# VH-VL binders against UPF0598 protein C8orf82 homolog, part 6

Target 1, 218 residues: UPF0598 protein C8orf82 homolog, of Mus musculus (Mouse) (q8ve95)
Amino acid sequence: MWPPSGAVRNLALVLARSQRARTCSGVERVSYTQGQSPEPRTREYFYYVDHQGQLFLDDSKMKNFITCFKDLQFLVTFFSRLRPNHSGRYEASFPFLSLCGRERNFLRCEDRPVVFTHLLASDSESPRLSYCGGGEALAIPFEPARLLPLAANGRLYHPAPERAGGVGLVRSALAFELSACFEYGPSSPTVPSHVHWQGRRIALTMDLAPLLPAAPPP

## First folded at step 1 (VH-VL)

Design Fa39 (framework fv_ficlatuzumab)
Fold by ESMFold2-Fast, scan of step 1:
Structure Fa39 (fold): chain C 218 residues (1-218), chain A 122 residues (1-122), chain B 107 residues (1-107)
Amino acid sequence: as target 1 above (218 residues)
Amino acid sequence: QVQLVQPGAEVKKPGTSVKLSCKASGYTFTSYYMHWVRQAPGQGLEWIGEINPSGGSTNYNQKFQGRATLTVDKSTSTAYMELSSLRSEDTAVYYCARGLEDYWSGYYFDYWGQGTLLTVSS
Amino acid sequence: DIVMTQSPDSLAMSLGERVTLNCKASQSVSSYVSWYQQKPGQSPKLLIYWASTRESGVPDRFSGSGSATDFTLTISSVQAEDVADYHCQQYYSTPLTFGQGTKLEIK
């Protein structure tokens, strides 16, 4: 039934939101050395992904277009293996971990670890959203009904792989483009009720809201 | 030569707890995840959970969350699984297995212990 | 959870025959499937990982194939020592899951 199932789901969503809040808002500093070897054949590296989906070495002092990782093979491998960090190491500061053979790649993020950068649309295939510079290899089905504009921060969110938290940020340029499709009611100018997509009027589900941090109290 | 040595059998009453051991040798104990898998009589294999011996971090199959506790003793290269609130359906052979990481993700098992038969008597 | 379903539940083969064991995943697991042999009274032993890669020391009569949802373990010429239960496992996502097993006997 719903009460027992809803209680279990609500607990999981609360825990997920708590983890994300600690990840993205944490001011705690942690000490590490890039490439450190805590056990034989294991190397540890530390990374950061920004609100545009650009990946950096975490300790890089300059985080701009020049210093972000652009190697497609690396990005696809890194984000395809991204999982919650349950290693017992650096969990509070780096809540996600990507295992690349014998390397542990710890990740923290500005907003979400998955950031959608491009809409992949073609006449022969259903539209997909690509994330973090991975092109077609890092793309998932576009689900317009599940888009969530969050009033608290003015950002747009979309479903993402469950292994990476189930919700991803839509990069600002793409969010601006998609926001033109929203329909607002006369009594709710800040909360859209529908999205217009490919000739269809689609009701928004708002099902991603529990997965995102609660708005600060007034 | 990699070996994972487990005791042959344990008999417990319903409602009690059991702590099973798995002694590793022939490799660096902290370099590989240790997993626990059970097999009830006439049934398939069922994954219980995993532990990183280096840091002690654990992940559990939700079916066993709250009842199973995985620990290690690095000084003796021994892994432990404690299972509480035992029921008759917990009667099974319990294996420890060494997890080998694939270059995409996930673990498969290259070495298995010989298994401990746990019998939960009514 | 990803459900792994093996078929048949059991089969009996004559020495030297080609045997095929099937494993189906409830959703795509790419190539992240392994196969284990379990002889009576013994622990499982790794045969195949990454759908088709043979573990070191495993005879070349054993081969794996498949991707996405459909996987097959083939023994090209069955021997008496191949009498065992065979289990497939997906390691694409947690919880890690196994099929129910296929029992191979010699007639």
Scores: ipSAE 0.000, ipTM 0.418, lowest interface PAE 17.0, mean pLDDT 83

Design Fa45 (framework fv_ficlatuzumab)
Fold by ESMFold2-Fast, scan of step 1:
Structure Fa45 (fold): chain C 218 residues (1-218), chain A 123 residues (1-123), chain B 107 residues (1-107)
Amino acid sequence: as target 1 above (218 residues)
Amino acid sequence: QVQLVQPGAEVKKPGTSVKLSCKASGYTFTSYYMHWVRQAPGQGLEWIGEINPSGGSTNYNQKFQGRATLTVDKSTSTAYMELSSLRSEDTAVYYCARDLGEYSYGWYGMDVWGQGTLLTVSS
Amino acid sequence: DIVMTQSPDSLAMSLGERVTLNCKASQSVSSYVSWYQQKPGQSPKLLIYWASTRESGVPDRFSGSGSATDFTLTISSVQAEDVADYHCQQYYSTPLTFGQGTKLEIK
């Protein structure tokens, strides 16, 4: 949305520095050390998942394709064990927790903890959506009738495992592809009424809308 | 199906030792911690210790430290608990139980239990 | 050692009643609590782990709640087959410790 120019780049840098300083000194920041052991046989790690479904160490200063976790088995284990954080620790800042043996892996997210990255082809069954880099092992049935385009933020949502909040974000590239299948009514240019999938005209249920309250700030 | 098989009953005299077995089947033996838990007649459950079958590392309840020894035989998918210097108070049903936590970590809950071996210590 | 105390020691309920079983830890165990059902002559069976997560195959009438020191197992509509001893267990630190158990009977 921003064209390249010196003024735009300078403004973005100023805003980024201001936001960083306020975040670091604000009540939103909690004190932790990666790998801390506050209780016997327990180690605590802190993670962040972005709107692309990329997983990072929370304290990583750069969050890009180079620094995200890519190990398939680790990602499958992490997200398969993800649940709401009811541990009594860091609940406000890290609303989800993945227990991996002796490790408490606290997670905060930019949008949702589940981010769908790929639509997987299936010869014998309906297509599935894969999330957070987990391939076939982190995939659920694709339910086109339950897709929710949210006008307020321009993002697309789909059902996700209940343990991870019941609703997941569809990453931008995939959402753009799927949005081509939407049909808009004459009185609702911002809210589609139907999706065209596999030669069928399917009415959208909009049943996920009540499940999308404003998330705590990242 | 996932199963832990423990053989019948043992009767031992005070001062002797016993080695109880627990044969696992239906899953990858080295991927889950194995716990040992006992239950004396009319009493609650008491944790003895745990073993990681992959590396053989153990943790014991201090009450049993020096008397209990946990081992595994990977080739037969069998876990063992040896208890020495037996006393009449060691009379109990001894269970082996698999930890739900995969990848050799443990500490999620004990999802699969053996049927238990009744150990009677009497003269 | 962390002491787990269950209450009541025993109770008798009518079929269809809602029953709540309590478990208190002597210090915070976070959410590292499991609940087990043990019928006479049988091994314990895992019902709930991580305070509130129901084990696969366990009927939805069983639910767990709580954190830190206070935990509850709820049976929303008790059935005849629910007659058993129920044990809570912490796995926050070693030694792993169990409560003394609550005996549930039907009247």
Scores: ipSAE 0.000, ipTM 0.433, lowest interface PAE 17.2, mean pLDDT 82

Design Fb06 (framework fv_ficlatuzumab)
Fold by ESMFold2-Fast, scan of step 1:
Structure Fb06 (fold): chain C 218 residues (1-218), chain A 117 residues (1-117), chain B 107 residues (1-107)
Amino acid sequence: as target 1 above (218 residues)
Amino acid sequence: QVQLVQPGAEVKKPGTSVKLSCKASGYTFTSYWMHWVRQAPGQGLEWIGEINPSGGYTNYNQKFQGRATLTVDKSTSTAYMELSSLRSEDTAVYYCARDRYEGFDYWGQGTLLTVSS
Amino acid sequence: DIVMTQSPDSLAMSLGERVTLNCKASQSVDTYVSWYQQKPGQSPKLLIYWASTRESGVPDRFSGSGSATDFTLTISSVQAEDVADYHCQQYSDYPLTFGQGTKLEIK
């Protein structure tokens, strides 16, 4: 099952390579060939996840809903196995790695490798945040007290698995909805003090701040 | 605290099937993959397979393909491993273990499965 | 399948001695290796992951090193409570595989 079937991956590779070559600041400092084999029985692939949590082949010129990976099993396995790249290969340009057998799947991200896309709520269970198109299979408990609105970039963050850096980006549409629940103190219009959630007034911990760079990505 | 609770022992006849349980508590059950590993008396550890409790997605050691089936019951935070067509060589302690991807950080106490007449 | 081979099969050490346990993979596993301690009658316990990262709560005397095919677990000064079987595991390729184990005993 994982990675995607050869036909699906080959189609994505064809779509990526059919575009006119363009370089991207940062990416052009590295050289690779999709599917390269640095040693027998090893294949290396290079991926990119955007601010909406959509996964692409890194060398895809067009990155939109049509060209992103949508296979649920592939996405679940890819992001469930995601870890910091300590392989000694491409670490500076691709800080994360998802290992599937003899395939090394290198990942770079626009903001965070985990991007929360949906709030999953039901009458029988505590709410959870789903990430990167994995639906219920890629979901973690929603912890409203630990939401971090970062004033410097206007983005919203939430805890994520430690293997993926411990902090994830909340996609803009979801962040807009959740931001309606914030309460601001009289002395600070840009930094909320509390979040109102399910009839409760919850103090924000701001404990995720140290996990983010002092100068966040643009 | 994180706990994985397994029954102490099971005795089965050759040719039958067994369904072993692993009750998780102290963490969000659907946030971690669960693995099953066995250890025959005096031998090393052998990986059987893994399951994502949220979606039910599984990967198996091909040696057990067709014989092992991993499932979960999210309402009780319980993982199950069913092993069919039992042979005497299946006599072993069977562990469930939680996967942080960085290693199996919590293990059940193990169920001793004895396959004999 | 990737075969993990541990050496020695068993060793007996005096308290305070430095212990070195080896683990060799039949093909490259990069740094995707974990070490487990299994005390008599108990389940395995994670000691080291990613070849060299010590699990929280594990004493500083335990350290791991290695990459590609050759890995080592070192106990800088063995204590009585370290009597156990030690297992290495690769998680580079399916199926996940373990070494046969090294038994550590005290003289």
Scores: ipSAE 0.007, ipTM 0.540, lowest interface PAE 11.2, mean pLDDT 85

Design Fb12 (framework fv_ficlatuzumab)
Fold by ESMFold2-Fast, scan of step 1:
Structure Fb12 (fold): chain C 218 residues (1-218), chain A 118 residues (1-118), chain B 107 residues (1-107)
Amino acid sequence: as target 1 above (218 residues)
Amino acid sequence: QVQLVQPGAEVKKPGTSVKLSCKASGYTFTSYWMHWVRQAPGQGLEWIGEINPSGGYTNYNQKFQGRATLTVDKSTSTAYMELSSLRSEDTAVYYCARDLGWEYFDYWGQGTLLTVSS
Amino acid sequence: DIVMTQSPDSLAMSLGERVTLNCKASQSVDTYVSWYQQKPGQSPKLLIYWASTRESGVPDRFSGSGSATDFTLTISSVQAEDVADYHCQQYSDYPLTFGQGTKLEIK
């Protein structure tokens, strides 16, 4: 079950209503009503995560720093319970689902559902990447050898929990900092061969490359 | 390495209450939900409830609602399950188990055998 | 509540044989099923999640399959160390429910 406060979700619903858009621009959306009940005791909510790892109600007119969810406990619970949407409902438009009893929280994403925002590193601890505003509670081991720079879109990717697609996007500001550590060979000036991390020269595996074209766009 | 340490056994009389402990180590305690599952001798597993250690939020199997109370002590990374109005059919091994956010369990405690007898 | 029914209740196999354990849900649980191995006197250990994904460190002789209401755990070549009770679990809906278990023994 989902214990994030109803107050956090109620505030987001109020913001979505006040900023509701009448016209569509870009990606078309399926028809739904926030909080709809397709069967007794079931509630359905619809969410969107952008390329910066910010979470929104899907029908929010404005998607910016002011309107994104910032409650740490809500974000931790939401992303910790995220799984592939195999429910038979809205699968094509919302490929991920965060369940809480009879509450279904559908998620679509601009790029990946996991977006790494911070490197958590110290002299006494193994480095970890934190995602989607969840701090230490939403962090996984940093594996520099498995970083994947994708030439097609200029973005950087890293392994993510399998439940959330297995591959996460590295947010642009963090990607910029990590990109300074890349080494390019003379035979491939546009694709890095190594990353320099904590005094070591580490060969990039490129093992995530086959996974990216297979993931459906949100 | 992840460990969930539980006491081996507890004996209680019918009508009393018991409070079982589960001490976590080897990971960030507040990052994972903790569940309680019991197993009566020779029977299958039965889910009791779950708790979020970060916020203290709980959800219970309806069969245990009002009798089971889940709590945590963040300072000691310990989860507790209190079960009241004990009956002989509450005799079982009680496990705590870690949830990665999917409601299936990657690490289990060793279990505490609760015996309820007069 | 979703009822999970396992079959058979117990099974005795010869070393190296292929063993198949079944689990049926009273209503569709899509692929929200996990399998646990429980050796005598021990806690359950996760084997399979998402119906078919093998947990890290689990031997490749273990495989899971199925969707909707019918699920199978297969051991391609049973070994002596596989003697245990096997439990399926659904996590599609609350309350979380388990099957009654299947006991695997060696002849």
Scores: ipSAE 0.005, ipTM 0.452, lowest interface PAE 13.2, mean pLDDT 83

Design Fb18 (framework fv_ficlatuzumab)
Fold by ESMFold2-Fast, scan of step 1:
Structure Fb18 (fold): chain C 218 residues (1-218), chain A 119 residues (1-119), chain B 107 residues (1-107)
Amino acid sequence: as target 1 above (218 residues)
Amino acid sequence: QVQLVQPGAEVKKPGTSVKLSCKASGYTFTSYWMHWVRQAPGQGLEWIGEINPSGGYTNYNQKFQGRATLTVDKSTSTAYMELSSLRSEDTAVYYCARDRGYEWLFDYWGQGTLLTVSS
Amino acid sequence: DIVMTQSPDSLAMSLGERVTLNCKASQSVDTYVSWYQQKPGQSPKLLIYWASTRESGVPDRFSGSGSATDFTLTISSVQAEDVADYHCQQYSDYPLTFGQGTKLEIK
């Protein structure tokens, strides 16, 4: 047979890898059974987190407020143990993995695995952002200078634990509240330059931009 | 600078309980899980359990479940491990260790408390 | 439980020699393995994580490799300050487990 050149093969592989680069949304249909046991005493479960930070069984036919997981202890354990999936199993469709005892919990997401749902502010501590329904137990320091509004999708992002990709989505209702604090320069009415927080005018670093998908050409 | 300060030594009789402390400083105490690991003289490391200081949520090695209890005092940035029904084989150095970003990676360790259980 | 077995139990090397320490898991742990260095009288110190990623501040003579069940820690040119016990750890599944340790000594 007439084999393709190495250059053509390498280009095809590069393009295929680019399409599968660091996405949380699986496009492949994979075969699994919830609770399957590939090894003695090991159970595997498959999950999905939406843009509001709600966690579901991946094969749940309906994904709404009623069907999402609400158990605080489970959510805290699940998201605290979340890491990139390098298990050799289901990596393409479920890019994150959480180990809860003897359960391997595979996760795919609509946007980011970490979705910030609440700003926790108290008189005794610096403000923190809570994610995915975990309350105080799933909260990280709020860093207003590192907020990133992404023009490509109109969404707001904030640093997240490195194990969960380093950047998290700010849920729309919270993003709306935080966006009121943005200041726009005269040369850029659609991209903020500063955020006003607790009486301070803070320059935005935009350092999260490389971790997010590039904006499509206008 | 991150520090985890533990007492140097503790001596207990068999059948009693002990509560070991680990005082954290130099970082936001509630942002990192804390682990407890022991090392019997001349032996390897053995994981006891972990606690999230923010919510108090714990996971234990089954071998210690029911005997070990992990707690925290957020006001003093101190983690505690209580071990009950002590036996001579519980003689070991007990370490607290910080989990770097909830990854089961122990980036900072206390100096360890030597617990001696003897009659 | 996943059992981590290290070999050899101890070894003595001359300064500048390449040393190789082995760690085997009783079942696949993917690349969820870390290595800790413990000098006499001191607490363990993180050296390597994710099987091959070197912790910040660790000299480049230390390297890790392996996947699934077989892992190796290599010191390309052993120095006097490398005298220590080396522990491997899996963090693929609960409970977290360590190997028994390998003692490195200088001749």
Scores: ipSAE 0.007, ipTM 0.490, lowest interface PAE 10.8, mean pLDDT 83

Design Fb24 (framework fv_ficlatuzumab)
Fold by ESMFold2-Fast, scan of step 1:
Parts: C-alpha cells; structure tokens; sequence
Structure Fb24 (fold): chain C 218 residues (1-218), chain A 120 residues (1-120), chain B 107 residues (1-107)
C-alpha cells in the first residue's frame, strides 16, 4: 500500500489555510502548526473526524461536505494505520495517531474515530458496514446482535477495529434505518431487547457498553 | 564510515543495574532514531525501545517499562540504555541499532553488541 | 502484542537451490516488515524493508514479498555465504516484534 501523497496533504493545507488551532471556548487550547517539525525528519499533522465520519484538517475554518477529505486511497491509508496515541505528544487532545513514515497524523473525534456510513450488500458474504468514506476497503462484518443503542445520548454503536477503540458510531441516517428494526420489551421502553434483521429475531448482547465513555469505568 | 561502537561484555550481580553505551560516528547523530534490541543465548531478537537523540523522545516495549531507561549525550554522540533490577533472564547480547532514513525503513546499522551476563 | 511466527525453524539446502522462508503475523501489519540476516557471532544485517524493498548493497538474489499477515523472503540461488539465521520483524505497531528466526544451512 502506497502511503498518503504530499499532494493530498498540500491541497488540504491550502484549503484550510489557518495553521493554528484554538478552541472556541478558550477553556482547553491546543497550540500547533500544521506540518510542524519538532525534530529533524518528523512532520506533524492534525485531523478531526465528525459524527458523520467526515475527515478534516483540524484547523479547517469550514467543516462541511465540500471541505472534507474524499480521496479513497488517503482515507484507506489513514484509517487502516490508526492506533491509540501513546507517542507522549498531544495525547489528551488527540487520542489517536496514524503513522506514515515520520509523519505523525494526530486525530481527535466528535464521538468515535470510526463512524459507519454505509451498509454494503454482498452476494457471497454477510452484509458489511463501511466507515469514514473508505468504501469496500474500510468495511467490517455487520453484526446485528452487537448493535448498542446508548440511552444516554440516543446514538447507535457497532463493533469496530480494536486498533481504533473497538467500538464505532453509526451515523444518524444509517442508525435511523437500522433502529426501525428494534423490539422493546414491556419492562424497558427505552432500551431494546431484540433486533429484527432479514426475517430473524436477534437478541442484543449489549457487550459494547463498557467500551464507551458513558459506561462506568472499570 | 558509519559505525556504532559498544563495549564487548559486562558482568553484573542480580538486583543491580547496568548502563550500556553505544557510541556513534560517521553521521549526524541527532538525525536518526536509535533502537535497543537484545538477544538471549540461542534465542531470537527482542525489542527494548527507541529514542530520538534530537528531542529525547522515547518509546518502550511495555515488558521493560519501569526497568529500562534510554538516554543520549549529544556532546559525545553516545546513546545509553540503563536496565535496573537485573535478573539471570536478562543475560543476553544487547545491540544498539540506527534506524534508516525514514523511520519505517528498518534498522540499517547495528553495533557489535554487548554481552551482559547476570549471575551470582 | 503482534506475534511473528517464522517457518521452518531450520532448513538445509544445496548450493544453487531456490530457498523460501516464511513469516506470519498474528494480525495485519500491512507492509511494515523487515528481514535481517545474522551470521554466527555477528550483528543482524538489514536485507529487506517495507516487505519488498531491498536494502542498498544487498545481492539481487534476495527478494521479499507479502502483505497483511503473510510474508516471504526468497533467495533465488543460495550461496555458501548465505548460511545464517534469518529474522523477520514488524514495525506496524508497538512494541516492535521479531520472529523466532529460521536457520539456513548448506548440505
């Protein structure tokens, strides 16, 4: 696999223009310059993924469909390389890191770093969920029994690659489609017990709950 | 031309600490990451950690966390690995190795290794 | 930790034969794999990095291939000087890990 091109990153830098990040509230501030070189042969870049699974340069002034990264190869490389940030740098503000050579690509997220955007049909395999615009290359088996509707925030979650936290957010439009199949018991009107999927009545395991910030810590 | 020089051998008692050296020459010391790798007699290679001489940034194998400490002396172009609370299982050849031009290019230059023997 | 498993443990070949050494990762390491040659009493020497890129000065009879979990080092025509232990290493994730090694001998 070829690493992300300098051209894609240069284009993103031109679109973002601003190289200084500052929180709107001023309560928590992170100071960096896109492409900074804290030591010889190292370049650092800072990214943000929203609740729709769209990837942006963190310091982009506008974050919408026009300004998000759409290059398939870049997205596949970025998210396939994603790991927890244990670099000793920016860990509190950017909990994930995608390494490409001596380029450190720091990532923060609105909810989860993996956001499922599409359900992919397959004639030889079970359906798969695609995340963050990566199409077939960023897809994992769809496991309806492991869907987790979280009462605390009204969002839907599904297993994700362990390297990226093990649990991913299902974007709103897809969550709406999947949630139509939930069955609620008389003892719990806010937490479903089963999901009806392709003619089957499937019990929900709720095994993802401990992996989310809203769950009590271990 | 490019060379990493390590002492041949060290003998230590269990429970003590050792500080192994690796003197670099023939290149710009601060431009390359330095790795530490050990090999027990007749066994495979085991990664201990890495250090960037320019900024002092380190990454460690969790197995050695709290026992291994990597440092550098830029004035002498020397890297050090200190290993504490020594046990007989720490008996091994300890290598320093320079990372190639990009950090994913592998370890292109190796020291000759220091044989550390830990025995009572 | 990512476990690297090499096979076979040892191999004896005749001069001029094609030899294939295997390395399997317990999970995907993409192409972040290096191969090292280690002769008795010597330090390891880098042969291949990025799974398939030959290090400068390494004879062209050495080649690497593979991706994800399965990697191969090939010596197209083994020479007497190739007697050594060969180690694969992943650098996709911390800690960096090596295989147990394959010993190559000449019959």
Amino acid sequence: as target 1 above (218 residues)
Amino acid sequence: QVQLVQPGAEVKKPGTSVKLSCKASGYTFTSYWMHWVRQAPGQGLEWIGEINPSGGYTNYNQKFQGRATLTVDKSTSTAYMELSSLRSEDTAVYYCAREGWEYYYGMDVWGQGTLLTVSS
Amino acid sequence: DIVMTQSPDSLAMSLGERVTLNCKASQSVDTYVSWYQQKPGQSPKLLIYWASTRESGVPDRFSGSGSATDFTLTISSVQAEDVADYHCQQYSDYPLTFGQGTKLEIK
Scores: ipSAE 0.000, ipTM 0.421, lowest interface PAE 14.3, mean pLDDT 83

Design Fb30 (framework fv_ficlatuzumab)
Fold by ESMFold2-Fast, scan of step 1:
Structure Fb30 (fold): chain C 218 residues (1-218), chain A 121 residues (1-121), chain B 107 residues (1-107)
Amino acid sequence: as target 1 above (218 residues)
Amino acid sequence: QVQLVQPGAEVKKPGTSVKLSCKASGYTFTSYWMHWVRQAPGQGLEWIGEINPSGGYTNYNQKFQGRATLTVDKSTSTAYMELSSLRSEDTAVYYCARGYDFWSGYEFDYWGQGTLLTVSS
Amino acid sequence: DIVMTQSPDSLAMSLGERVTLNCKASQSVDTYVSWYQQKPGQSPKLLIYWASTRESGVPDRFSGSGSATDFTLTISSVQAEDVADYHCQQYSDYPLTFGQGTKLEIK
């Protein structure tokens, strides 16, 4: 299964073909061609991950449940190989890169490249958070004390590996479930002070706040 | 205190198989890829393959495809490399090595001490 | 397969000298290159990754540079403890490949 199935990619490319390339909604606009070959034996592809942890070809016109990548082996390989883009190519628009065989897979994100989608029972040990549809193979220890509800955007964050920016987004449905465990102090109705988890009352550290971009001015 | 512990040496006859172990400790075993690399006497390093302990997903150097088999035992945090149809040219030190971080799998930040495999009659 | 060629095969330096080790790829590997130090009787140790990023705990006299096909590892002032084989590795494409190594000795 490695490199990723060409059939999975070809189906997505067929769906994307009718769309004009558009890679950045900000100041910079970047031009590329899916499958381009800057040197022999190298192929470059461009991807996008949304706030639900769904992976798409970047130039897909429609980004919904039907058009996202669902192949488990592909997702595991893609996100396990994900690292900061220091290639000298497309760094500003695609801050992450996954090497899958001879393919450079550039990634941009709606929020974070790691999006936690499920809380998993461990092998009878500690709970883990699974991200981006990768099941048990893409999971990290759940650290409830380090959950960060960000007032600026109303989103919930959790630690992620350094190479993925150190912070991952918790997808909205899971964030809603986890937020039911939050305790708000009488002095602050909008910022929780503790989380109640497995019979424990755990103080929130808020240590992830410096790792997230400052909110834009109101 | 991450450690990867390997046996010191193995002696095998040509045509047999060997199964080398690598016991990990000091980190979450299922969170990092495990790689296998060999080094023949006086030669450079040669990559054999990699395994994700969480899912058992493997990638092999084509040179070893069909002869090398990578497996893990999560209950003991131990990785294994089985090499079949041994030849004298398989005489080498065999290392296990951890991928650099939770995601990468390519930069090897911790290495086992190596097992010297000698294939001779 | 991408072939990594290191030069020289071996070199002997005087203490305090600047040392440059070369590594050339048979095709572009961008900056996907790591350098390892292997002292006699020991396992390799990661020094540099992403061509130029120094691993935590590695002395600042070690530096890496290069891109595409040409890479160098520089030791600004060689010390006796630097006697080792040095290996470059590409991780741009499978299979992952290493150079043959450069042996560094002190005169």
Scores: ipSAE 0.006, ipTM 0.498, lowest interface PAE 11.6, mean pLDDT 83

